# Designs tried in a protein design chat: VHH binders against a6qnr0. Part 36

Target 1, 346 residues: a6qnr0
Amino acid sequence: MRLVHLDLKGAPPKVCYLSEIFPLFRALGANGILIEYEDMFPYEGHLRLLRAKHAYSPSEIKEILHLATLNELEVIPLVQTFGHMEFVLKHEALAHLREVARFPNTLNPHKEESLALVTAMIDQVMELHPGARWFHVGCDEVYYLGEGETSRQWLQQEPNSKAKLCLSHMEAVASHMRARYPTTTPLMWDDMLRDIPEDQLSGSRVPQLVEPVLWDYGADLDLHGKALLVEKYRKSGFSWLWAASAFKGATGVNQSLTPIEHHLRNHLQWLQVAGSVPADTLRGIILTGWQRYDHFSVLCELLPVGIPSLAVCLQALLHGDFAENVKARVENFLGISSLEEMSFRR
Short names: E, the ipSAE of ESMFold2; O, the ipSAE of OpenDDE; V2, 0.75 times the mean of E and O plus 0.25 times the DockQ between their complexes.

## First folded at step 10 (VHH; framework vhh_7ubx_2)

Design k1 (at its last look DockQ between E and O 0.81; V2 from the best seeds 0.00; counts 0 for: pae E 7.7 > 2)
Fold by ESMFold2, look of step 10:
Structure k1 (fold): chain B 346 residues (1-346), chain A 121 residues (1-121)
Amino acid sequence: as target 1 above (346 residues)
Amino acid sequence: QVQLVESGGGLVQPGGSLRLSCAASGFTFSSYTMTWVRQAPGKGPEWIATIYSGGSTMYADSTKGRFTISRDNAKNTLYLQMTSLKPEDTALYYCARGYYRGSGYWPFDYRGPGTQVTVSS
């Protein structure tokens, strides 16, 4: 599967624009979308405080899903449940649920109310996404985990570790998904799992509950290291894995490549990783399109600016490389004279 | 064992007032968000008002301006002051702990048995 990540943070596309680009995604080789709502979801009831002023309405969400169906794009919703929860934890009413009182990025995993909150968020999103086969629960970049008051005391007790704390919360969220939505499989970003030894992963319930998404947006991937990581996850009991690349944002400090060159190389590197692992390992790849890295960051490039890069990256994945005839086809399809002219200033 | 017990319901004329109470036990009341939910005959549960652990409040559009939610953490008690009551407010009123999960299922972690409010001439 090849999914386009729609990062709605800070600047959600109009529904009419999505009606234009969903056919394009399908034509370029995508067969799904990963929708990261953040505060653009129309949360109801007392979770209404999570809504941004310009969040989609329920009817707009239903139209977006209808458009995805018409274009044969499977939809996977994403709701953060651990890290990247600033849009939730910035609110005074919920600040008691922070891992560290001064920092609103990470949910306190010790509080019973924390799980109740994120499972309620999942339930509201699932109400508008009935029949979803996968649901991404985030769990990436859980900064300051273990540094809160309760965590420090808990970690002083002999069998406890930061890894156990992390796995315990992931397990609780995934268990909710499995129990309430037995036909829906939770996805999680893998970064918090990477350094956990095989025996600790296999000793937890997480491998039987989730499919991890291995993300790396660099132009140069450690191919051997990725192959070893995949092997560790498989031996730990994870049945399926996912890859995640970037088609926009995430170019970092290295500016020796244009953004499109960077992203194309990232995708070609992931193709090499895929060739280095057993064929029944990767369920798909998510092409991420970061619009805002976190709730308080400035906006990255908007989705329309990233379309040429997305086209290049999808076609490279579909054809296994980016040969000159594929490049010319992309240029003609998009109505541009040269993909190299799509280099970005700044 | 978590326990929530509502009281204060009854029969009232349109335009009248009632104050509902909910006695809570079995958990650290001051640390939890608390909610009033009502269910009219033949309808699903309807969220009415929430008071967060920090004291902030939020109201459904149908009851905003007429109902006031409050809490007394020293007495482990949640309140709902209802004024300008209408026949449409006739329902079983529940005190609930936790977060609204959407329609179709019980929307909160725990609830009490409810207290009946009937508004009729």
Scores: ipSAE 0.052, ipTM 0.593, lowest interface PAE 7.7, mean pLDDT 86
Fold by OpenDDE, look of step 10:
Structure k1 (fold): chain B 346 residues (1-346), chain A 121 residues (1-121)
Amino acid sequence: as target 1 above (346 residues)
Amino acid sequence: QVQLVESGGGLVQPGGSLRLSCAASGFTFSSYTMTWVRQAPGKGPEWIATIYSGGSTMYADSTKGRFTISRDNAKNTLYLQMTSLKPEDTALYYCARGYYRGSGYWPFDYRGPGTQVTVSS
């Protein structure tokens, strides 16, 4: 599977624009979309406070999903449930659920209400995504985990650990989903799992509940390290893994142009990783297209600016290289005479 | 065991007022966000108002300005003061713990049996 990540933070595309680019995504070789809604989802009830003023309506969501279906793009929704909770925890009404009072990034894992909040968010999203085979629950960059007062006290007790704390919340979120949506598999960014020992991972239920997404946006990956990490996760009990590359929004917090060469290299490196691990290990790759680094950050390059990069990356993945014939294909897809006229270098 | 018991419902005329109460037990009431939800015959559950554990409140547009949600943590009791009642407010009113999870199914994990409010001339 090849999924295009749509980060709706800060600069969400209009539905009409999506109708134009979805066919292109499919033509370029994508067969899915990861939609990170953040404040663009039309949350209901008292969770309406999570909405941006210009959030999509339910009808717009339905239309987006319909367009995706028409173009044979499977949709995976993404809702943050642990880190990157700024759009949720910035609100005074929900600030009491912060791990650390001064930072809205991290959810307090000790509070039952925290779980209730994120599971309610999940349920509302799932309501508009019936039949979703996967659901991404985020859980990346939980920066302040363990630094809250309750966490500090808790961590003083044996055999408690930050890893245990992290896994417990992940397990709770995933367990909720598995119980309520047995045909939907939770996806999770892997960064918080990377340093957790194999025995602790295998000792938790997380490997049986989720499929981790191994993300790295570098142009020169540690191939051996990646292979070892894949093996570790498999040994820990994870049945399927995902990869995540980047086609935009990964080379500068306020970058306006996309360094296509960097992203091409990133994807070629992931191809090498895929070739070095068992064939039944990686289920697919998510081509991430970040619009901003966090809720309060400035914008990265816009989606239209990133389209040439996406084309290059998708076609490289599809063909296994970026030879001259592939380049020519991309140029044809984009309706341009030469990719060299595009920004390849920073 | 978590228990919620609503009371205070009844028959009132349009323009009238009612005060609903919800007695909570089996959990630390003060630590939880509480919500009133109603369900009219033939309709799904409708969110009315929420009071967060921190004391902030939020209201549905349909009830904003007429209904007031409050809580007494010392008494483990949730309240809903209803004013300017309309026939459209006729429903079974539930006290619920947790967050609204959508309109397609019952939106809360815990709720009471409900108290009937009927607004009729």
Scores: ipSAE 0.374, ipTM 0.751, lowest interface PAE 1.0, mean pLDDT 94
ESMFold2 (binder alone), look of step 10: mean pLDDT 82; pTM 0.824

Design k2 (at its last look DockQ between E and O 0.01; V2 from the best seeds 0.00; counts 0 for: pae E 17.0 > 2, placed apart)
Fold by OpenDDE, look of step 10:
Structure k2 (fold): chain B 346 residues (1-346), chain A 121 residues (1-121)
Amino acid sequence: as target 1 above (346 residues)
Amino acid sequence: QVQLVESGGGLVQPGGSLRLSCAASGFTFSSYTMTWVRQAPGKGPEWIATIYSGGSTMYADSTKGRFTISRDNAKNTLYLQMTSLKPEDTALYYCARGYYWGSGSWPFDYRGPGTQVTVSS
């Protein structure tokens, strides 16, 4: 599977634009979309406060999903449930659910109310995504975990640990989903799992509940390290893993132009990783296209600016390299005479 | 056992005021967000107001400015002060633990049996 990540933070595309770009995604070799909604989802009830002023309507969401279906793109929704909770926890009404009072990034895992909040978010999103085979619950960059007052006290008691705390919340979220949506598999970013020992991972229920997404956007990956990490996760009990690369939004917080060469290298490196692990290990790859680094950050390069990079990356993945013939194909797809003119080399 | 018991409902004239109470027991009241919901005959449940465990409040547009939700943690009691009541406010009013998360089945783990509010001339 090759999924294009649509980050709706800050600069969400219009539905009409999506109608134009989805055929291109399919033509370039994508067969899915990861949609990170953040404040663009039309949450209801109490969760209405999470909406941006220009959030999609339910009808617009339905239309987007319809367009995706028409173009044979499977949709995976993404809702943050632990880290990157700024769009949720910035609100005064929900500030008491912060791990650390002064930072809106991290949800307090000790509060039942916290779990109720994120599960409600998941439920509302799932209501508009019937039949979703996967659901991404985020859980990346939980920066302040363990630093809250309750966490500090809790961590003083044996056998408690930050890893245990992290896994506990992840398990709770995933368990909710598995119970309520038995045909939907939770996905989770893997960064918070990377340093957790194998025995602790295997001792938790998380490996039986979720498929981790191994993300790295570098142009020069530690291939051996990645292989070891994959092995670790497999030994820990994870049945399937995902990879995540980047085609935009990963080379500077305020980047205006996409360094295509960097992203191409990133994808080629991931191909090497995929070739070095068992064939039945990686289910797919998510081509991430970040619009901004967090809720409060400035915008990086816009989606239209990133399209050439996406084309290069998708075609590289599809063909296994970026030889001259692949380059020519991309140029044809984009209707351009030369990729080099588009700052291909940086 | 978690229990919620509403009181204070009754018959009131349009423009009148009424104060509802909800007595909570069987759980740490101060740790939970509480919500008022109402249901009129033939209609689905309607969210009225929420008071968070942190003390902040949120109101539905239909009740904003007229209704006030509050809590006394020492007494394990939730309140709803209603003013400028209208005939359309006639409904069974429920106290619930947690959030009203939008349309669908009753999203609350626990709610009271309700108290009837009737606004009529």
Scores: ipSAE 0.068, ipTM 0.576, lowest interface PAE 1.8, mean pLDDT 94
Fold by ESMFold2, look of step 10:
Structure k2 (fold): chain B 346 residues (1-346), chain A 121 residues (1-121)
Amino acid sequence: as target 1 above (346 residues)
Amino acid sequence: QVQLVESGGGLVQPGGSLRLSCAASGFTFSSYTMTWVRQAPGKGPEWIATIYSGGSTMYADSTKGRFTISRDNAKNTLYLQMTSLKPEDTALYYCARGYYWGSGSWPFDYRGPGTQVTVSS
């Protein structure tokens, strides 16, 4: 599968715009979307404080799902449940749930109320996504885990480690999903799992519960290292893995490439990773399109500006390379005379 | 090409003040979270302060109340105003693009070469 990540943080597209671009996504070779709501979901009841003023309504969500169905796009919702929780933990009423009191990014995994909070968030999103086959629960970049007062005290006892703490919360969230929604498979970003030894991963329940999403947005991937990581996850018991690339944002430290060249290279590198791992290992690839890196950041380039890059990246994935005939197809599809000219435009 | 260049370091007496600057180029400065980190010889990096692209700030306990992070998006410049300096503040001070991830690693996607601050009598 080839999923386009719709990052709604800070600037949700109008539904009428989505009605125009979903057919484009499908025509370019996408067959799914990953919707990252953050505060653009219409949370209600006890969670209403999480809702942004301009969040979608429930009827708008239903219309988006209908549009996705019409265009043969699988929908996977994404709700953060561990790191990247600033939109939640910035609120005074919930600040007691922070891992570190002055940093609103990470949920304290020791508090019973923490799990209750994120399961309530999942349940509200699932109410509008009945029948979702996958649900992404985030769990990336869990900054400062282990540095809160409760965590420091807990870690002083010899069997305890940050890895155990991380896995415990992941297990709790994924177990809730599996019990409540048995036909829905949780996805998690893999960065917090990468350094956990195989024996600790296999000894936990996480491999039986989730499919990890291996993300790397660089123009030059460590192909051998990725293959070894894939083998570690498979030996640990994960049934399926996902890849994640970037078509927008996340240009990183590579200073010699234009954004489109960077993103194209990233995708071609992921194709090589896919060729280096056993067949039936990767369920799909998510082409990420970061609109805002975190809740307090200003916006990156808006989605329409990223469409040319998306077209390049999807067509490269669809055809297995970006040779001259594929480049010409993209240029004609986009109605432009040269991708080089597009790369020079800011 | 992305560049971050720190300046304003030097030798200062305990209790003194310094203002550090970081000139940024090669990226849209106003869109990025910016961070000051320091590293004393033989020690791991220590987070000092972060300023979000939206203007919110956060500070380490060791420097809260004494240091002020600010930014001037029109000049693509990050600042650290330091007051009530102590010998323990002696370090190489870096500006970095992004968040500090803790635990003694360098998780930033980019950082400058640093400017030395020495607090000694």
Scores: ipSAE 0.000, ipTM 0.175, lowest interface PAE 17.0, mean pLDDT 84
ESMFold2 (binder alone), look of step 10: mean pLDDT 82; pTM 0.818

Design k3 (at its last look DockQ between E and O 0.01; V2 from the best seeds 0.00; counts 0 for: pae E 15.0 > 2, placed apart)
Fold by ESMFold2, look of step 10:
Structure k3 (fold): chain B 346 residues (1-346), chain A 121 residues (1-121)
Amino acid sequence: as target 1 above (346 residues)
Amino acid sequence: QVQLVESGGGLVQPGGSLRLSCAASGFTFSSYTMTWVRQAPGKGPEWIATIYSGGSTMYADSTKGRFTISRDNAKNTLYLQMTSLKPEDTALYYCARGYYYGSGSWPFDYRGPGTQVTVSS
């Protein structure tokens, strides 16, 4: 599967724009989208405070899903449940749920109310995503985990560790998902799992509950290291893995490459990783298009600016050709698409 | 053991007022978001109002302007002041700890047995 990540943080695209761009995604080789809502989801009831002023309405969400269906794009929703919770924990009403009182990024995993909160968020999103086969629950970059008052006390007791704390919360969230939505598989970003030893991963229930998404946005991947990481996850009991690349944002510190050259190389590197692992190991790849890295960051380039890069990257994944030939084919394709889009924008 | 006990319900005329109370025990009340939910005969649960640990409040459209949620953390008590009552407000009213997703599904069974409010001429 080839999913385009639609990052809504800070600026939700108009539905009419999506009606124009979803056909393009499919034509370029995508067969799904990962929708990261953050505060652009129309949360209701006691969660209404999470809702941004410009959030989509339920009707707009249903129209987006209809557009995805018309273009044969499977939809995977993403809701953060551990790290990247600033849009939730910035509110004074919910600040007691922070892992560290002064930092709003990480949910306190010790509080019963923490699980109840993210459970309610998942349930509201699932009401608008019936039949979802996968649901991404985030769990990336859980900063300051273990540094809160309760966590520090808990960690002083053998055999407690930050890994155990992390896995415990992941298991709680994934268990809720499996119990309530038995045909939906939770996805999680893998960064918090990478440094956990194989025996601790295999000794937890997490491998039987989730499929991890291995992300790396660099122009030069440690190909052997990625293959070893894949083998570690397989031996730990994870049945399926996903890869994640970047088509916009995430260019790092390498200043010698244009953004498109950087992203193209990132995708070609992931193709090499895929060729280095057993067949039926990777379920798919998510092409990420970050709009904001976290709730308080400045905006990256908006989606329209990233379309040429997305086209290059999707075509590279689809065909595997040399970089220059892929660029030439994309430039010809976009020329035709650009003329067609101009006629519809009148 | 978490316990929530509602009181203050009864029979009242249309246009009347009632004040519901919820006594909480078995947890640190001041640290939790608290919610009122009602259920009319033959209908699913309906979210009414929430008060967050920091004091902020949120109301369902059906009750906004007529109902006021409040809390007294020193007494571990949640309140619902109801005014301008209508026959449509007839329901069993529950006090709940934590979050409620308004489509009739609870993530947890953290509520009391409820107190009946009947609005009838």
Scores: ipSAE 0.000, ipTM 0.267, lowest interface PAE 15.0, mean pLDDT 84
Fold by OpenDDE, look of step 10:
Structure k3 (fold): chain B 346 residues (1-346), chain A 121 residues (1-121)
Amino acid sequence: as target 1 above (346 residues)
Amino acid sequence: QVQLVESGGGLVQPGGSLRLSCAASGFTFSSYTMTWVRQAPGKGPEWIATIYSGGSTMYADSTKGRFTISRDNAKNTLYLQMTSLKPEDTALYYCARGYYYGSGSWPFDYRGPGTQVTVSS
């Protein structure tokens, strides 16, 4: 699977624009979309405060999903449930659910209300995504985990650990989903799992509940390290893994142009990783397209600016390289005479 | 096509042992987590044990210490060694691909027809 990540933070595309680019995504080789809603989802009830003023309506979401279906793009929704909770925890009414009072990034895992909140978010999103085979629950960059007052006290008691704390919340979220949506598999960013020992991972239920997404946006990946990490996760009990590359929004917080060469290299490196691990290990790859680094950050390059990069990356994945014939194909897809005239940094 | 076929069930006395087998075909067996689940008459499905694709195992409290799940990837076969069997272990035992979260309806995309285990004096 090849999924294009739509980050709706800060600069969400209009539905009409999506109708134009979805056919292109499919033509370029994508067969799915990861939609990170953040405040663009039309949350209802007590969660209404989470929505932006210009959030999509339910009808717009239905239209987006319909368009995706028409173009044979499977949709995976993404809702943050642990880290990157700024759009949630910035609200005074929910500030008490912060791990650290000063920072709205991290959810307090000790409070039952925290779990209730994120599960309610998941439920509302799932209501508009019936039949979703996967659901991404985020859980990346939980920066302040263990630093809150309650966590500090808790961590002083044996056998408690930060890893245990992390896994417990992940397990709770994933368990909720599995129980309520038995045909939907949770996805999770893997960064918080990377340093957790194999025995602790395997000793938890997380490997049974989720498929981790291994993300790295570098142009020069540690291939051996990645292979070892894949092995670790497999040994820990994860049946399927995902990869995540980047086609934009990964090379500068306020970058206006996309360094296509960097992203091309990133994808070629992931191809090498895929070739170095056992078959049937990686279920797919998510081509991430970040719009901003967090809720409060400035915008990086916009989606239209990143489209040439996306084309290059998708075609490189399909063909296994970016030879002249592939380049020519991309140029034809984009209706341009030369990629070099684009923000193609060599 | 994916297929799972359980075998090895039967009648056994309390305290006895039984070894179940599950023959898998139609998919890369070694790549998948496998699970044993049982269902007694009038009860919902009950998770017994899971063996991950990497070989790690997890057990339900009700069977922990008595049952052992294992796999032979070369033979595409899942096993459940049962010891110290009790009357309450009487159920239809299923082999399933994936994991069971222990609630509600069957979450598995594939499972076998089951093999009957009856523990009775």
Scores: ipSAE 0.000, ipTM 0.237, lowest interface PAE 15.0, mean pLDDT 93
ESMFold2 (binder alone), look of step 10: mean pLDDT 81; pTM 0.812

Design k4 (at its last look DockQ between E and O 0.02; V2 from the best seeds 0.00; counts 0 for: pae E 18.8 > 2, placed apart)
Fold by ESMFold2, look of step 10:
Parts: structure tokens; sequence; C-alpha cells
Structure k4 (fold): chain B 346 residues (1-346), chain A 121 residues (1-121)
């Protein structure tokens, strides 16, 4: 499975634009989209304060889902439930739920209200996504976890650890999802899991509850290291894994590579990782298109600017290479005469 | 490999006390959060208490003040001390490895076969 990550943070595309590009995504080889809402979801009731002024309406969400269905694109919603919670925790009414009082990025995992909040957010999103087969609950880059007062005191009690704290919250969120939505599988970003020893992962409930998404956006992947990480997750009890690449944003500065060259290489290397692990290991790859790194950052390039890179990356994944015949197909899809004179020059 | 075995259940009069034990093997007991859950006939599972790997505890409102969860890491054993028992406490009591989200989440990935507690005259 090949999913395009639609990052709505800060600049949600118009629905009419999506009606034009969803057919293009399908034609290029995508069969799903990962929708990251942040504050662009039309939260209601006691959660209305989370809603940005220019958020989509419920009818616009339904239209987007209908367009995805018409183009045979599976939809996976993404709602942050641990880190990257600034859009929630910036509000005075919810600031008491911060892990560290002065930083609004991370949810305090010790409070009953914290879990109630994120489960209410999940429930509202699921109301508009009935029958979703997967739901991504984020849990990436949980900065300052363990540094709040409650956490510091909890960690002083043997044998508590930051890993146990992290796994405990992940279990709590995933257990809610599996209990209330038994046909929906939670996805989580894997970065907070990478350094947790195999025996602690296998001893937790997380491997039986979630499918992790292994992300790395670099032009040069440690292929052997990725294969070892995949094997660690499999031995820990995770039944399925996902890969995540980047077609847009999230690049380091590399003066020898254009952004498209960087992203293409990232995808070609993920193909090599896929060839280095057992069959039936990776359920799919998510091509991430970051629009904003965090709630308070300036915007990355907007989605339309990223379409040439997306086309290159999807076609490379679909065909297993990026030779001249694949380049010609991309040029035809984009209506340009040569990719090399457009985006690869630096 | 992983095994949890509950014991200490039995018949007790209302107002009485009982101590349940759970012997753990096949994993590093001291590193895991442990939980007691009960299930009465015809009802769904009910979370009772959790003791985190660091020793802190949480209790369900229905049993708060009457039940005490504890652990002995040297003996790989989880305990539930029950006092002031009521007929409503009659259930099959399970110990489980892992975090539990209350009545909305069941079952755990590893649990024992349970031990029966019956409170009657």
Amino acid sequence: as target 1 above (346 residues)
Amino acid sequence: QVQLVESGGGLVQPGGSLRLSCAASGFTFSSYTMTWVRQAPGKGPEWIATIYSGGSTMYADSTKGRFTISRDNAKNTLYLQMTSLKPEDTALYYCARGYYMGSGSWPFDYRGPGTQVTVSS
C-alpha cells in the first residue's frame, strides 16, 4: 500500500483543489491518503476551542472522504495524542494537562483528564470516519517526557522508567481504540519505540495493539540498521510494520542534492530496505508531505509546489526504479518537457 | 513462557477478608505494570486495581479503601488484599500483565486462569 500524507497544518487545501489532485494521486500509483488534521478538524461541543477559524466544515470533510472513495484512496486519519499537542495545550483551559508546565508540546500522561481529552478527540474524528481500517494516533517526538513534576516523582519509584511511562500512555490510547473500534487498528510513529529494548517491548501490550510506522526522511538510510530495527520489532511481537518516507519538507540541507533528488533517493533507499526484510513485513509506505514542522513554525512549501516531487517518488515506488521510461511517464503526468531542467538543477 | 497463576480465592462471609496472590514466571516481573481485574457471571470485566512497575497504585472507585494491591518483586508475586467483602465482590479474579484502561478495555495480552471469590453466608 502507498499512501500520500496530506498535512493540513496551517494551510489546508481547498476541497476543489483536492477534487483535481486525488485522481492524479491514484493515476500516479497511490491507493490511500493519511490525513493529518491538527486544528483543521471541525471539533464540536467541549472541544470547539481546538478548532481553527478556517478549519474544514463537517460537510467539507464528508466531501473529501467521498472524493477519496471515488478515486479508490483509502483514508487513514491522524490525530496527535501525546507529542505535538501545541494546538491543544496552548489554550489556558487545557494548560494544566501539559507534561511540563512551560512547554505546550506534550500531554501529561498521568492525568485521567489527559486520556479523556484525547479519546474524545479520537471519537469525534471517528464519527466522520466510520469504518476506518486504520487510525494514526501520532505519539512522535514526545519532547520533555519524564521532566514534569508528576513524572519526576513517578520515576523515582523503582522500577519506573521513561520507557514504561511512554508505553503506558501508548497502551492506554491504543486500548481505547481497540475496545471501542474493534475493526480499526491504531498506527503510531516509531521514534519513541526505537531505543526501547526488545524484552520491554515484548513484555508490554503495545505490539499486540498497534502497527508502528518506521520513518526516516534522509537521502542516505542506514540500510543494515533499518533491517535490524525491523527484526527487533518483529521479535517484539508487532505483526505488521509500515515505512514512511518524505516527498515534501522535512529535509536536511544538502548542497549537492536538490529537494527532488533528495526525496527520490530517500524513496529508492526505502525500496532497498523493503527488499532486505521478509515478505509480509511491511504493510505499506506513507509518503509524508510536511507542511509545518510544529504548530509554531513557519510553513514549508505548499502542496502544489510538492506535486512534482510526489509524482517522482510515487512512480519510483510503483516501478521499482527511476529510469528513462519512468521519467517520461512523470513528465507526461505533469505536463512538462523535462524534469531535469525543472527541478533537479542546482 | 509467560505464566500468571492466581490463588487464594475461596468462600468467605460478608465483612470478611481474603488475600489473593498471583505467581509470575517467564518474564522480568519487576519491570512490568500489574493489574487485578474481576468478572462476575453475566457481566463484563471490571478493573479493580493497578500497581505500576515503580510501585504507585490506582484503584477503581467500587473497591477503593477496601482493597489493597501490592507486589513482592523478590518473589515475583502480585497481591490483592481484600477487606470488608460484600456479596457484590463475588467474581472470578484475574491478575494481568500490563496497563488497563478500566471497564472499556479487556482483555490483557497475558492473564492467568483466575481464582474464584465467593462472598456469601
Scores: ipSAE 0.000, ipTM 0.123, lowest interface PAE 18.8, mean pLDDT 83
Fold by OpenDDE, look of step 10:
Structure k4 (fold): chain B 346 residues (1-346), chain A 121 residues (1-121)
Amino acid sequence: as target 1 above (346 residues)
Amino acid sequence: QVQLVESGGGLVQPGGSLRLSCAASGFTFSSYTMTWVRQAPGKGPEWIATIYSGGSTMYADSTKGRFTISRDNAKNTLYLQMTSLKPEDTALYYCARGYYMGSGSWPFDYRGPGTQVTVSS
């Protein structure tokens, strides 16, 4: 599977624009979309406070999903449930659920209400995504975990650990989903799992509940390290893994232009990783397209600016390289005479 | 076992006031967000108000300014003070643990049997 990540933070595309680019995504070789809604989802009831003023309507969401279906793009929704909770925890009404009072990034895992909140969010999103085979629950960059007052006290007691704390919340979220949506598999970013020992991972239920997404946006990946990490996760009990590359939004917080060469290299490196691990280990790859680094950050390059990079990356994945014939294909898809004019290196 | 029991409903004149109570048991009440929802005949459930575990409150536009949600954690009790009642407020009122999950279905894992509120001249 090849999924294009749509980050709706800060600069969400209009539905009409999506109708134009979805056919291109499919033509370039994508067969899915990861939609990170953040404040653009039309949350209802008391969760209405989470939505932006210009959030999509339910009808717009339905239209987007319809368009995706028409173009044979499977949709995976993404809702943050642990880290990157700024759009949720910035609200005074929910500030008491912060791990650290000063920082809205991290959810307090000790509070029952925290779990209730994120599961409510998941449920509302699932209501508009019937039959979703996968659901991404985020859980990346939980920066302040263990630093809250309750966590500090809790961590002083044996056998408690930060890893245990992290896995506990992840397990709770995933368990909720598995129970309520038995045909939906939760996905989770892997960064918080990377340093957790194999025995602790295998000792938790997370490997049986979640498919982790291994993300790295560098142009020079540690191929051996990645292979070892894949092995660790497999040994820990994860049945399937995902990869995540980047086609935009990964080379600077305020980047205005996309360094296509960097992203091409990133994808080629992931191809090498895929070639170095056992078959049927990686279920797919998510081509991430970040619009901003967090809720409060400035915008990086916009989606239209990133389209040439996306084309290059998708075609490179399909063909296994970016030889002249592949380049020519991309140029044809984009309707341009020369890709070099698009500034590979800026 | 989680249990919620609403009380305080009844017949009231337009413009009148009514106070609903919800007795909670079987869980750590203070750790949970609580919600009032109502359902009128032939209509779907309607969110009224939510009080978070931290004490903050949220209200639907239809009830804002007229209804007040509160809680007494020591008594494991949720309250809904209703004022300036209107005929359109006639419904079965439910106390629920957690958040309103959206329109179209009963989103709560736990709710009470409800208490009837009828506003009529």
Scores: ipSAE 0.014, ipTM 0.296, lowest interface PAE 8.6, mean pLDDT 92
ESMFold2 (binder alone), look of step 10: mean pLDDT 81; pTM 0.808

